# Ledger of designs, part 7: VHH binders against ENHANCER OF AG-4 protein 2 (HUA2)

Target 1, 142 residues: ENHANCER OF AG-4 protein 2 (HUA2), of Arabidopsis thaliana (Mouse-ear cress) (q9xer9r771to912)
Amino acid sequence: EAAISRDAFEGMLETLSRTRESIGRATRLAIDCAKYGLASEVVELLIRKLESESHFHRKVDLFFLVDSITQHSHSQKGIAGASYVPTVQAALPRLLGAAAPPGTGASDNRRKCLKVLKLWLERKVFPESLLRRYIDDIRASG

## First folded at step 14 (VHH)

Design o03 (from n04 with E104K)
Fold by ESMFold2, look of step 14:
Structure o03 (fold): chain B 142 residues (1-142), chain A 123 residues (1-123)
Amino acid sequence: as target 1 above (142 residues)
Amino acid sequence: EVQLVESGGGLVQPGGSLRLSCAASGFTFSSYDMSWVRQAPGKGLEWIGTIYSGGSTDYNPSLKSLVTISRDNSKNTLYLQMNSLRAEDTATYYCAAGPTDYEKFLESGFDYWGQGTTVTVSS
């Protein structure tokens, strides 16, 4: 059951696209994984996918998936909120470092990730001081 | 001229069922993700669910057992089937059309909204 849910999520990542349907489907699988106690494993997989991804646009797609998982989990609370929200918070340095790296090639990535962070600030997904620090870090890295 | 027109609302007894329709015109219906959203009196908007242009569905987990969303692209019509209705389901029900692109939806939300249809669940 757990292994099947994780394998399904991992398989969905291979075909992930920037559509609401694709990201929504992957999000549903991630939420199901939390029911089996796999939220940390899902977030670690996302970190590794982001760190190994060579295409800047695909890094953004993966970060939008992180956004979708985070916001759905925050809204639902329950098991998903209790596991994904703190797990993503702890992983933000690695997630952002991979999705929005410094350099001229990733300026669009940084801009798009900043939009997500500002939305998280508006919706109080994470502590304000933490989010403002990451926002400032990305601005300084351009 | 874009229009989304909801219909099928009205007074329903607790435990009853109701089917809402949303007739779309003025845009390419099959290219949009279509959603139902409701607003109970004095409360904020509550997303019910989305049927994507590709045909799959996602639902608010709190409502999933009570609702079914479908679409008929040949008639440019979105449907919401609601069952086992309770007083707390009293609300104005809106259909909305949004882009398929995640980033665009994140930035600007739904492109088109209906005027809403009122459902009242009362003995």
Scores: ipSAE 0.821, ipTM 0.908, lowest interface PAE 0.5, mean pLDDT 91
Fold by ESMFold2, last read:
Structure o03 (fold): chain B 142 residues (1-142), chain A 123 residues (1-123)
Amino acid sequence: as target 1 above (142 residues)
Amino acid sequence: EVQLVESGGGLVQPGGSLRLSCAASGFTFSSYDMSWVRQAPGKGLEWIGTIYSGGSTDYNPSLKSLVTISRDNSKNTLYLQMNSLRAEDTATYYCAAGPTDYEKFLESGFDYWGQGTTVTVSS
């Protein structure tokens, strides 16, 4: 049921690593959550984890998970695509603000998040004008 | 020289089953995530699934009930078992090898591709 899927996803975030296997497992759980109407809850959880995370490299891991959820949802369409794509789009200011903050300590974070944004632009995941604005904002904050 | 060679394609009747193989050489097979991808005539690439170097699997949800991916690291071979085949499963099937690191995969995608093997589902 919905609560079991959300709890499984939340638990997976505790051991998330930058491997395709780890991110893939978490992505699969997130996609399952969308089938129960929980996409907003999943994205809010990711925002809260990003905002509370003290280690810059962990923020990147979480943002790569956002990327994986977004791209798989966009590719697969259906319920996941209809819910995650617009939900992530609406949350981008908070997601990027937490994952790619200004300052010398997060220059690597900004570079890696820029790579993701450029890929989203190339694959037309979100409106071009929106993505170009975020790309410009991150570049200006360096 | 790196090679990925698919085999086992051919003509199969609707409802039938088929097992594809992908023989790998020229790289450390056990250190790579291995994937199957297909392309139906006139359509784009469709990811089927991935078996990670750690042994777990992820599948395209629309295909999960129809396919099983396995690997045998001692033989450097990737497998795709397909069941209950339909005309819509007619495609060229490719194996592909990618890095385990998410960032590297994001940046460059699959490192190696096979030439593909054609599966035709028709009476």
Scores: ipSAE 0.783, ipTM 0.894, lowest interface PAE 0.5, mean pLDDT 91
Fold by ESMFold2, look of step 17:
Structure o03 (fold): chain B 142 residues (1-142), chain A 123 residues (1-123)
Amino acid sequence: as target 1 above (142 residues)
Amino acid sequence: EVQLVESGGGLVQPGGSLRLSCAASGFTFSSYDMSWVRQAPGKGLEWIGTIYSGGSTDYNPSLKSLVTISRDNSKNTLYLQMNSLRAEDTATYYCAAGPTDYEKFLESGFDYWGQGTTVTVSS
């Protein structure tokens, strides 16, 4: 049950693409995982995939999935919102550090992650002061 | 010229059913993700659901039990089946086309909108 749901999600990450359909499928699996109390495990899997991913393009795809999970969970009442929103918030330093690192070669990553953070600000997904701090940090690292 | 034209709206009694159609032209229908969005009088837009170019669907969880979205790419037509209608489902119903790319959708939202068809659920 729980292990099957997590393994299905992990398998979906292997074929993730930047389409709304691909990200949507992975998001639905992630939301289902939260029903089994697995939100922390899903976010840890995402962190590990981001940290081990060598291709900057793929890091962005994974961060877009983080965005999709976060925004869908924020808009839904129930277990997903109670689980993913605080879990992603706590993991943001690791998620952003892996997805939008400083230095040459990752400038496109930083730009795309900034777009996501600005949308989270607009939609009040996380506390404003927290988001502005991360936005400023990424801008300063460019 | 791109066109999205909704049809099938009208007056229905509470508990009734209705199927809306959206005829598309001027773009490659099969390459777009298609969505239904509604707006009740004096309210904001409410997303109903999306059918992706690959055929899978996502729905607004609050409406999932009441609606079914389908598409017929050979007819360039999007459908919305609505059941068990209530007075609060009274709204203008719009179809919308969006890019399949997540980043592009994040930046620009829907590329094309219809003018809407009105559904009134009363008496």
Scores: ipSAE 0.805, ipTM 0.903, lowest interface PAE 0.5, mean pLDDT 91
Fold by OpenDDE, last read:
Structure o03 (fold): chain B 142 residues (1-142), chain A 123 residues (1-123)
Amino acid sequence: as target 1 above (142 residues)
Amino acid sequence: EVQLVESGGGLVQPGGSLRLSCAASGFTFSSYDMSWVRQAPGKGLEWIGTIYSGGSTDYNPSLKSLVTISRDNSKNTLYLQMNSLRAEDTATYYCAAGPTDYEKFLESGFDYWGQGTTVTVSS
């Protein structure tokens, strides 16, 4: 069942769009994966997808999925869901680096990532000092 | 003028069932993701679930009661069926309309809110 959930999640990434419905479906699958201890694997998969993605808009979509997974995990304090918060926190440099790579072409991506980080700050999803550091880094790169 | 009007709230015994309705007008109902949100006395807003414009549903897994969200686009009406109600389900229940785009929702949240209908679960 764990493998089925993982494969389903991976499959969903191929058709991911910026709709709440699409991101919601993928989020549910991610949460299910966490129930089987696959949170780290899911985040690693997302990083790989981000790093290999050539289209900037799809990078944003994938990062919005990260946002959705993170916020759902934060608001729903279940054992399975809660595993994503520390996992995403630890992987945040790679996630941000991939979602908003250097260069003028990624300026919109940086803005979108910054928006998400500010939201996380407002909602106290991660430690304030950590988020402020990443916010400053993104601002400095843009 | 945009309106969302909830109805169906009231007093119900524990273990009972209740069906809430939300009548929408003034906007293209079928183009929106519709959600139910509740607020218990002294607590913050809690998301119950969403039925997307495409018809699929998403629910808060933390809910203890069984809930089902449905919609009738021909009637511009959103429904919330609640079963096995518990005292902790006592709250004001709101329907809300949100954009289908995730980014827009991040920026502005729900576009429209109802005035709410109160549900009290008590023996």
Scores: ipSAE 0.893, ipTM 0.950, lowest interface PAE 0.4, mean pLDDT 95
Fold by ESMFold2, fold request of step 18:
Structure o03 (fold): chain B 142 residues (1-142), chain A 123 residues (1-123)
Amino acid sequence: as target 1 above (142 residues)
Amino acid sequence: EVQLVESGGGLVQPGGSLRLSCAASGFTFSSYDMSWVRQAPGKGLEWIGTIYSGGSTDYNPSLKSLVTISRDNSKNTLYLQMNSLRAEDTATYYCAAGPTDYEKFLESGFDYWGQGTTVTVSS
């Protein structure tokens, strides 16, 4: 049950692409994991995948998945909203540090992660003051 | 000219079923993710679900048990089957087409919208 859902999610991460379908499939698996109380494990797995990923383009794909999980959970409000929204909020320093690192090679990553943060601001996904500080931090690192 | 034309709306009694169609033209239908969105009177837009170009589906969890989305790429047609209809399902139903790329959809949303078809659920 729980182990099956977690294994399916981890397997989907290995073939993740930047399409709405691929990210949508992984998002559905993540939402299912929350039903088994595994939201923290899912977010920790995403952090570890982001931190170990050597290809900048793949880091963006993984961060778009974080966005998809966060926005679907925010709109649903139920178990997923109660678990993923706070868990992602607490993990944002590590998630953004891995997805949008400083340096000349990650300029595109920072730009794309900023777009996501601005959307979260517009949709009130997280507190405004928190999001503005992360936006400023990313801009300062480039 | 791109067109999305919904049909099949009308008056239906509570507990009934209805099948909506969306005829598409002027773009490569099979290359788009297709969605249904509705707007109840006096309310905002509510996403119902999406059928991706690859054939899989995602649904609004609050509606998942009531609706089924399908597509026929040979006819450039999107379908919405609705069952066990309630008065709260009274709305204008729109089909919409969006890019398959996540980033493009995030930035711009749907590329094309239909004019909508009205469903009224009343005894």
Scores: ipSAE 0.818, ipTM 0.908, lowest interface PAE 0.5, mean pLDDT 91
Fold by ESMFold2, fold request of step 18:
Structure o03 (fold): chain B 142 residues (1-142), chain A 123 residues (1-123)
Amino acid sequence: as target 1 above (142 residues)
Amino acid sequence: EVQLVESGGGLVQPGGSLRLSCAASGFTFSSYDMSWVRQAPGKGLEWIGTIYSGGSTDYNPSLKSLVTISRDNSKNTLYLQMNSLRAEDTATYYCAAGPTDYEKFLESGFDYWGQGTTVTVSS
């Protein structure tokens, strides 16, 4: 069932690390969830995990997972591309607000999230004007 | 000097099977994520799959049922098993090594590439 796939993804998030293996494994589960129409639920879960996460380095790991899901969905198209790309786009304010918050403690977070946004800009993953606005907002807070 | 040397390519009939090898030297093989990528004539690069340093695998979903990637760290060798080959699988097949860290891979991509081995699927 769909609930089993969602629970597997949620469990994977608890042990997520910054390695390509860990992020790749979670990305595969997220792509599988899209086949069951669960892309919005996956993105909402990521938002909630980011918002509740107390460790700044962990927030970066979660945002790198967002990047991985987004880029894999963008490149392979199909069901995942049709669902994740627009869903992540709509969620960017919450995702970035949680992953790259203001303040001196999250300076590294903002720098790393800016690198991802710049890559998305270069690869035209999302509209240029939207990405430049987020980039400017994050730079203003750091 | 880092080297990645693919072998095992050649002519194979439709429906056939083939196993490619990639011999690695000049770096710590077990510390790298290893990937297969192919390029059909006149086309762009197509990622086939990755076997991570920890041993798990990820595959291009469109190829998942046709390929199996494995590695033997004691021999510094990466393998690609391909089954039920079709004419559209005709390509140059490359092995590539990348860092395990997600941020480094995002910045630099694959650190090392082989020169490729050509597989031709034809009757």
Scores: ipSAE 0.802, ipTM 0.901, lowest interface PAE 0.5, mean pLDDT 91
Fold by OpenDDE, last read:
Structure o03 (fold): chain B 142 residues (1-142), chain A 123 residues (1-123)
Amino acid sequence: as target 1 above (142 residues)
Amino acid sequence: EVQLVESGGGLVQPGGSLRLSCAASGFTFSSYDMSWVRQAPGKGLEWIGTIYSGGSTDYNPSLKSLVTISRDNSKNTLYLQMNSLRAEDTATYYCAAGPTDYEKFLESGFDYWGQGTTVTVSS
């Protein structure tokens, strides 16, 4: 059943779009995966997808999914909150590096990632000092 | 003029059921993701669920009561069916309209809110 959930999540990534419906459905599947202890695997999968994605706009979509998973987990009590928040925090350098790579071609990606980071800062999703460092790094890359 | 008007709230006993309605006007209802949000006394807003423009639904997994969200685009009406209500479900319930685009929603949240309808679950 865990494998089924994992595969369903991975399948959803193939058709991911920037709609709330699409991201919401993928988020729900991610939350389901957490019930089976797959939070780390899910985040690793997202990183791999980001790293292998050739289209910048799709990288943004994937990062928005990361945002959705993170915020939903942060606002919820239980397994998802306990697993995804620290997992995403630990993986942020890789997530951001893949979602907003250096170079002029990724300027919009940096802007979108920065938007999410600022929102996380406002909503106190992660420690302020940590987020501010990443914000500064993103800005410096531009 | 944009309007969202909730109705159907009231007093209900624990274990009871209630169906809320939200009548929308002044905007293209079918083009929006519609959500139910509630606020219990002294607490913050809690997302209940969303029915997207495409018709699929998403619910807060932390909810203990059985809820079903539906919509009738021909009537510009959003519904919230609640069953097995508990005292903890006592709150003001709001319908809200949000854009279908994630980034837009991320930036500004819901575009429109209702005035709310109060649900009190008490024996």
Scores: ipSAE 0.894, ipTM 0.950, lowest interface PAE 0.4, mean pLDDT 95

## First folded at step 17 (VHH; from n04 with E104A)

Design v01
Fold by OpenDDE, look of step 17:
Structure v01 (fold): chain B 142 residues (1-142), chain A 123 residues (1-123)
Amino acid sequence: as target 1 above (142 residues)
Amino acid sequence: EVQLVESGGGLVQPGGSLRLSCAASGFTFSSYDMSWVRQAPGKGLEWIGTIYSGGSTDYNPSLKSLVTISRDNSKNTLYLQMNSLRAEDTATYYCAAGPTDYEAFLESGFDYWGQGTTVTVSS
């Protein structure tokens, strides 16, 4: 069942869009994966997808999925919260590096990732000092 | 003028069921993701669930087993079926309309809110 959940999630990534419905569906699958201890694998998969993605707008979509997974996990007590929040936190440099790379071509990505980071800051999803550091880094990359 | 009008709230005994309705007008109902949110006395807003414009649903995991959200686009009406109600379900229940776009929702949240309907679960 773990493999099925994992594959389903990966499959969903191929059809991911910027709609709440699409991101929500993928988020649900991610949460299901966490039940099988696959949170780290899911995050790694997302990182790889981000790193291999050639389209900037799709990078944003993937990062929005990261946001959705993170926020849903943060708001929930249980396996998902205990798994994804620390996993995403640890992976943030890679996630942000891939979603909002340096250069003028990714300025919109940086803006949108910044929005997410600010939201995380406001909602205290991660330590303030950590988020502010990443916020500053993204700003400096522009 | 945009309106969301909740109805169906009231007093119900523990273990009881209740069906809330939200009548929408003044906007293209079918183009919006519709959500139910509640606020218990002295507490913050709690998301109950969303039925997307495409018809799929998401629920707060803590409430999923107790609630069902549906919509009738032909009637511009959103529904919340609640079963096995408990005292902690006492709250004002709001329907809200949100954009289908994730980024828009991140920025502005829900576009429209109802006035709310109060549900009191008490023996």
Scores: ipSAE 0.894, ipTM 0.952, lowest interface PAE 0.4, mean pLDDT 95
Fold by OpenDDE, fold request of step 18:
Structure v01 (fold): chain B 142 residues (1-142), chain A 123 residues (1-123)
Amino acid sequence: as target 1 above (142 residues)
Amino acid sequence: EVQLVESGGGLVQPGGSLRLSCAASGFTFSSYDMSWVRQAPGKGLEWIGTIYSGGSTDYNPSLKSLVTISRDNSKNTLYLQMNSLRAEDTATYYCAAGPTDYEAFLESGFDYWGQGTTVTVSS
C-alpha cells in the first residue's frame, strides 16, 4: 500500500497545475504517504522535481504544492504535522534554492516564494527568526 | 449584487442529521470553488470542506461527524449534509466562494461569504 501511495503521488505531479483542485489532490496523496512513513521520501522527490524542472512557472506550481502540504500538516497536525513540518523546515534551503534559483530569470519565482514565506510567518508555521532570515535572503538576491 | 445565503440550520439532537443549503447569486457560481466553514462559540473559524469547480471534494480530517458536500450548478446551490451530529458540531456555518487559482486564494482568500446559519446540537 505504501508503494501504491508513493506511485500515485508521483503520478499526480506529472499533471500538477496551479489550481486549488490539482494542488489539493496532490496534497491528499502526500498526506496519505505520510501515514506510511514516506514524508522524507516525498519531500526529496519534490526537491528532485524542482531541481530538474526547466520551466520557472512549473517550479512555482511545485513550491505551491510544498506550501499546501506544509500548511495542511501544520493546521491538522497529527502524523502529517509531526512528519512534514520538521522535514520541510530542514529541507527549506534546498526547496527555496530550487524553486527560486539565483538570476534575473527567476525574479517572479522569488516574488512567489516570498509570498509563501510571509504567509508562513503570519501563520507561525515555522520559527519567526528562521523565516525572517529566508525572507531577507530572498530580498537580498533580488 | 453578490449574495450567499445559507439556510437549514436549527436545533437537532445528538446522532441526528441536518442538510444545509447555500444559495448563490450575482456571480458565476460554477467558476468558483465552494467551501463550508464553521465557527463554534468562543472558537475560531474551522474549515469543513471544499467542493472544487471540477467537482472533486476535500474534507477536514479532524471532523468526527460524517459530512458530504455537493453542488448543483443549475441551481447555483451548495449543500452540506451532516450525519451523526455531536454537541461539538454546534456552530454557525458559513458558505464561502473562492477562486480556483491557488495563488489568488493565497493572496486574498475567499472572495465571498454568506451571513451564516446556526446549528445547535443538544439533547
Scores: ipSAE 0.894, ipTM 0.951, lowest interface PAE 0.4, mean pLDDT 95
Fold by OpenDDE, fold request of step 18:
Structure v01 (fold): chain B 142 residues (1-142), chain A 123 residues (1-123)
Amino acid sequence: as target 1 above (142 residues)
Amino acid sequence: EVQLVESGGGLVQPGGSLRLSCAASGFTFSSYDMSWVRQAPGKGLEWIGTIYSGGSTDYNPSLKSLVTISRDNSKNTLYLQMNSLRAEDTATYYCAAGPTDYEAFLESGFDYWGQGTTVTVSS
C-alpha cells in the first residue's frame, strides 16, 4: 500500500547513515514508493528534510540518498526511471541549495555534492549542459 | 594477497538451477558488502545483487525472483543461487567486494573482483 511505503520511507530517513546498506534500504523504499506514483512526494520530502536538517554531515547523507535513488532509477529504468530522474532533475536547484547551502561552513558539503554532480555528468544521468551549470554554480558559491 | 575465486559455473539446461560460490581470502570478508555482477557476451556489466555486511540484501529487480544471495562469514564465502535459468542468463559471473561506506564506493567502486565463472544456459 502507498501509505505504508511512504511512511516506511520517511521513517528510514530518521536513521539514515552513510553506509551503502542504509542508503540502499532507503533507496529500495523510495523505489517502492514510485510504484504508487509517489516519486514527487518522496523528492519533496527529501527536500524538506534537507532544508530542516541542522547537521551538515546529515545533509550529505540525504543527498547521497538522492544520488542513490537517481542512479538506481537511471540504470534500472522502469517506473522509477520514468519518475525519479525527471523529478530529481526538476528539483535539483532546491536539492543542491539545501544540501550545499552558501557559506564557508558548507564547504565540505559543496565538495561532496560536486563529486555527485561530476559522477552524474560522467554517467550521463542528466543533460551535460544542465549539470555543468550546476557545477559552476556550486563552485561560485561561498 | 587478496583473492576472490568464483566457482560453480558450467553448462546448464533452460529451467535448471545453479549455485555459484565465491571464496574470499586476504581481507576481512565480514567487513565488506559483497556483490554479484555478470557480463553476457557482447554486453556490459550487469549488477545482480548485493548482500551487505549487515546481512540485508538488494537485488536487481529484473532478476530478483530468480536469484538469492547469501554469505557465510565463517567460511569467507559468498553464494549466488539461481533458479529457472534462461538462455539470456548465459554470462560470466563475478563476485566483487565493496566498501560499506557510500562515499568510498561512489569514488572508487568495488575494491576487489574475482576472475569470474562462466555459466552457459543452453538446450
Scores: ipSAE 0.891, ipTM 0.951, lowest interface PAE 0.4, mean pLDDT 95
Fold by ESMFold2, fold request of step 18:
Structure v01 (fold): chain B 142 residues (1-142), chain A 123 residues (1-123)
Amino acid sequence: as target 1 above (142 residues)
Amino acid sequence: EVQLVESGGGLVQPGGSLRLSCAASGFTFSSYDMSWVRQAPGKGLEWIGTIYSGGSTDYNPSLKSLVTISRDNSKNTLYLQMNSLRAEDTATYYCAAGPTDYEAFLESGFDYWGQGTTVTVSS
C-alpha cells in the first residue's frame, strides 16, 4: 500500500546512516514507493528533511541517499527511472541549496556534493550543461 | 597479506547449477561489504550483487532470479549460488571487498579483488 510504503521510507530516513547498507535499504524503499506513483512525494520529503536538518554531516547523508536513488533509478530505467530522474532534476536547486549551502561551515558539504555531481556527469545521469552549471555555482558559493 | 581466493568454477551444462566460494584472509571479513563481479570473454565487468556486513543483499536486477549471495563470517567465506545457467553466464567470476562507508566507496571503490574463477557453460 502507498501509505505503508511512504511511512516505511520516512521511518528509514530517521535512522539513516552513511553506510552502504543503510542507504541501500532506504533506496529500495524509495524504489518501491515509485510503484505507487509516489516519487514526487519522496523527493519533496527529502527536500524538506534536508532544509530542516541542522547538522551538516546529516545533510550529506541525505544527499548521498539522493545520489543512490538517482543512480539506481537511472540504471533500472523502468517506472523508477521515468519518475525519479526527471523529478530529481527539477528539484536540484532546492536539494543542492540545502545540502551544500554557501558559507564557512559547509565547505565539506560542498566538496562532497561536488564529488557526486562529477560522478553524475561521468555517468551521464543528467545533461552535461546543467551539471556543469551547478558545479560552477557551488564552486562560486565557497 | 590480504587474499581473496575464488573456487568452484569449471564446466557445466546449460540448465545446471554451480556454487562458487571466495575464501578471505588478511583482513576483518565481517567488517566488509562483499561483492561478486563477472567478466565474460571480450566484455567489461558486470556487477552481480553485494552482501553487506549486516547481512542484507542487493543484486543486479538482470541476474536477481538466477543468483543467491551468502556469507559465512565464521569461515571468512563468501558464496555465489547460480542456477539455470546459460551459455551467456560463461565468464570469469571475481569476489571483491569494499568499505561499508558510502563516501569511502564513492571515493575508492573496492579495496580488494580476487584472482577469479572461470565458469564455462557449454553443451
Scores: ipSAE 0.780, ipTM 0.888, lowest interface PAE 0.6, mean pLDDT 91
Fold by ESMFold2, fold request of step 18:
Structure v01 (fold): chain B 142 residues (1-142), chain A 123 residues (1-123)
Amino acid sequence: as target 1 above (142 residues)
Amino acid sequence: EVQLVESGGGLVQPGGSLRLSCAASGFTFSSYDMSWVRQAPGKGLEWIGTIYSGGSTDYNPSLKSLVTISRDNSKNTLYLQMNSLRAEDTATYYCAAGPTDYEAFLESGFDYWGQGTTVTVSS
């Protein structure tokens, strides 16, 4: 059911690491959540985790999970694509603001998030004009 | 020198099954995520699935019911079991090794590729 899928995803975030296996497992759970109409709840949870995270390294790990969910949803096209792609697009200001903040302490974060945005541009995940604006904003904040 | 050598390809009838192998040498096999990728004639590369160093698997959703990936770390060998084969499964099948780190994979993709083995599904 919906509650089981959401609880499993939240639990997986507690053990999230930067490995492809860990991020892949969390991504599968997020895709399952979309089947129950929970994509907005998942993205809001990710935003809140990013905004409350004090360690810059962990912010990048969470944003890599956002990338994984986005790219898998984009490639699959089904219910996940119909919900996650537009939901992440609408949330990009909050996601990037938390994951890639201005300041000298987050230069690595900005560089890594820029790599993700450039990949999204190459893969045509979001409108080009939107992605170029966010890329420019991050470069200007450095 | 790193080598990935696929074997087990050939001609198979529609509805048949085939097991491919990928023998690895020159790197620490158990520390890599291992993947199968195929390329049908005149088409691009299609990811089939990945078996992670930790043992779990992810599959292309369109192929998940048809394939099973396994690995034997004691033999440095990756396997692909394919069932209920159809003409559209005709392709060259490649094994590939990638880093376990998400960022490293995002930046560089697969570190090592095999030369491929050809599977033809025809009566």
Scores: ipSAE 0.794, ipTM 0.889, lowest interface PAE 0.5, mean pLDDT 91
Fold by ESMFold2, look of step 17:
Structure v01 (fold): chain B 142 residues (1-142), chain A 123 residues (1-123)
Amino acid sequence: as target 1 above (142 residues)
Amino acid sequence: EVQLVESGGGLVQPGGSLRLSCAASGFTFSSYDMSWVRQAPGKGLEWIGTIYSGGSTDYNPSLKSLVTISRDNSKNTLYLQMNSLRAEDTATYYCAAGPTDYEAFLESGFDYWGQGTTVTVSS
């Protein structure tokens, strides 16, 4: 059910780590949520978790989850691709603003987010002009 | 010297089953996420699934019902069980080892590859 899938995903976010296993499990739950029409809710949960997270390393873990969801949805297509790819695209300003904030304390975050954006550019996940603008914006804030 | 050696390939009838093995040496097997990947003649690589160092699994959704991945850390061996084989499952099957860290995998992909074992499904 939709409610079970949403609750499972939210619970997984609380214990998320930077391992492929942890991020992979959360990604699968997110893909399941899209089958129930919950992609927008999942992306909003991710934004809120990123915005409320005080630890820079945890922000990176959450952004890597965004990357995993985005790339799996792009590759898999279907309902997940139709919902997550445009939803994440629309949310990029909030996602990047929270994950890669300006300031000396988040320079590592900005470097790691740039690596992801460059990978998205290489794999044609989003329009090239859009990605180059975000890449430039992050570099200007350093 | 790191080695990944696949075995168990060969000719099988349609509808049959086959179990592939991948023997690992030269690295700490239990510290790696292990994957199966296949390549049909003239086609690109197709990820089959991954068994993580912690023991959980993820599968290509299109293959989920047909395959089971397992590992035996005491034998440094990765397994792929395939059922209800069809002609379209004809391919070279590779095992691959990747880091458990997401960032490391994102940057460099799989660290080690086997040479592959060929499975041919035909009458």
Scores: ipSAE 0.806, ipTM 0.902, lowest interface PAE 0.5, mean pLDDT 91

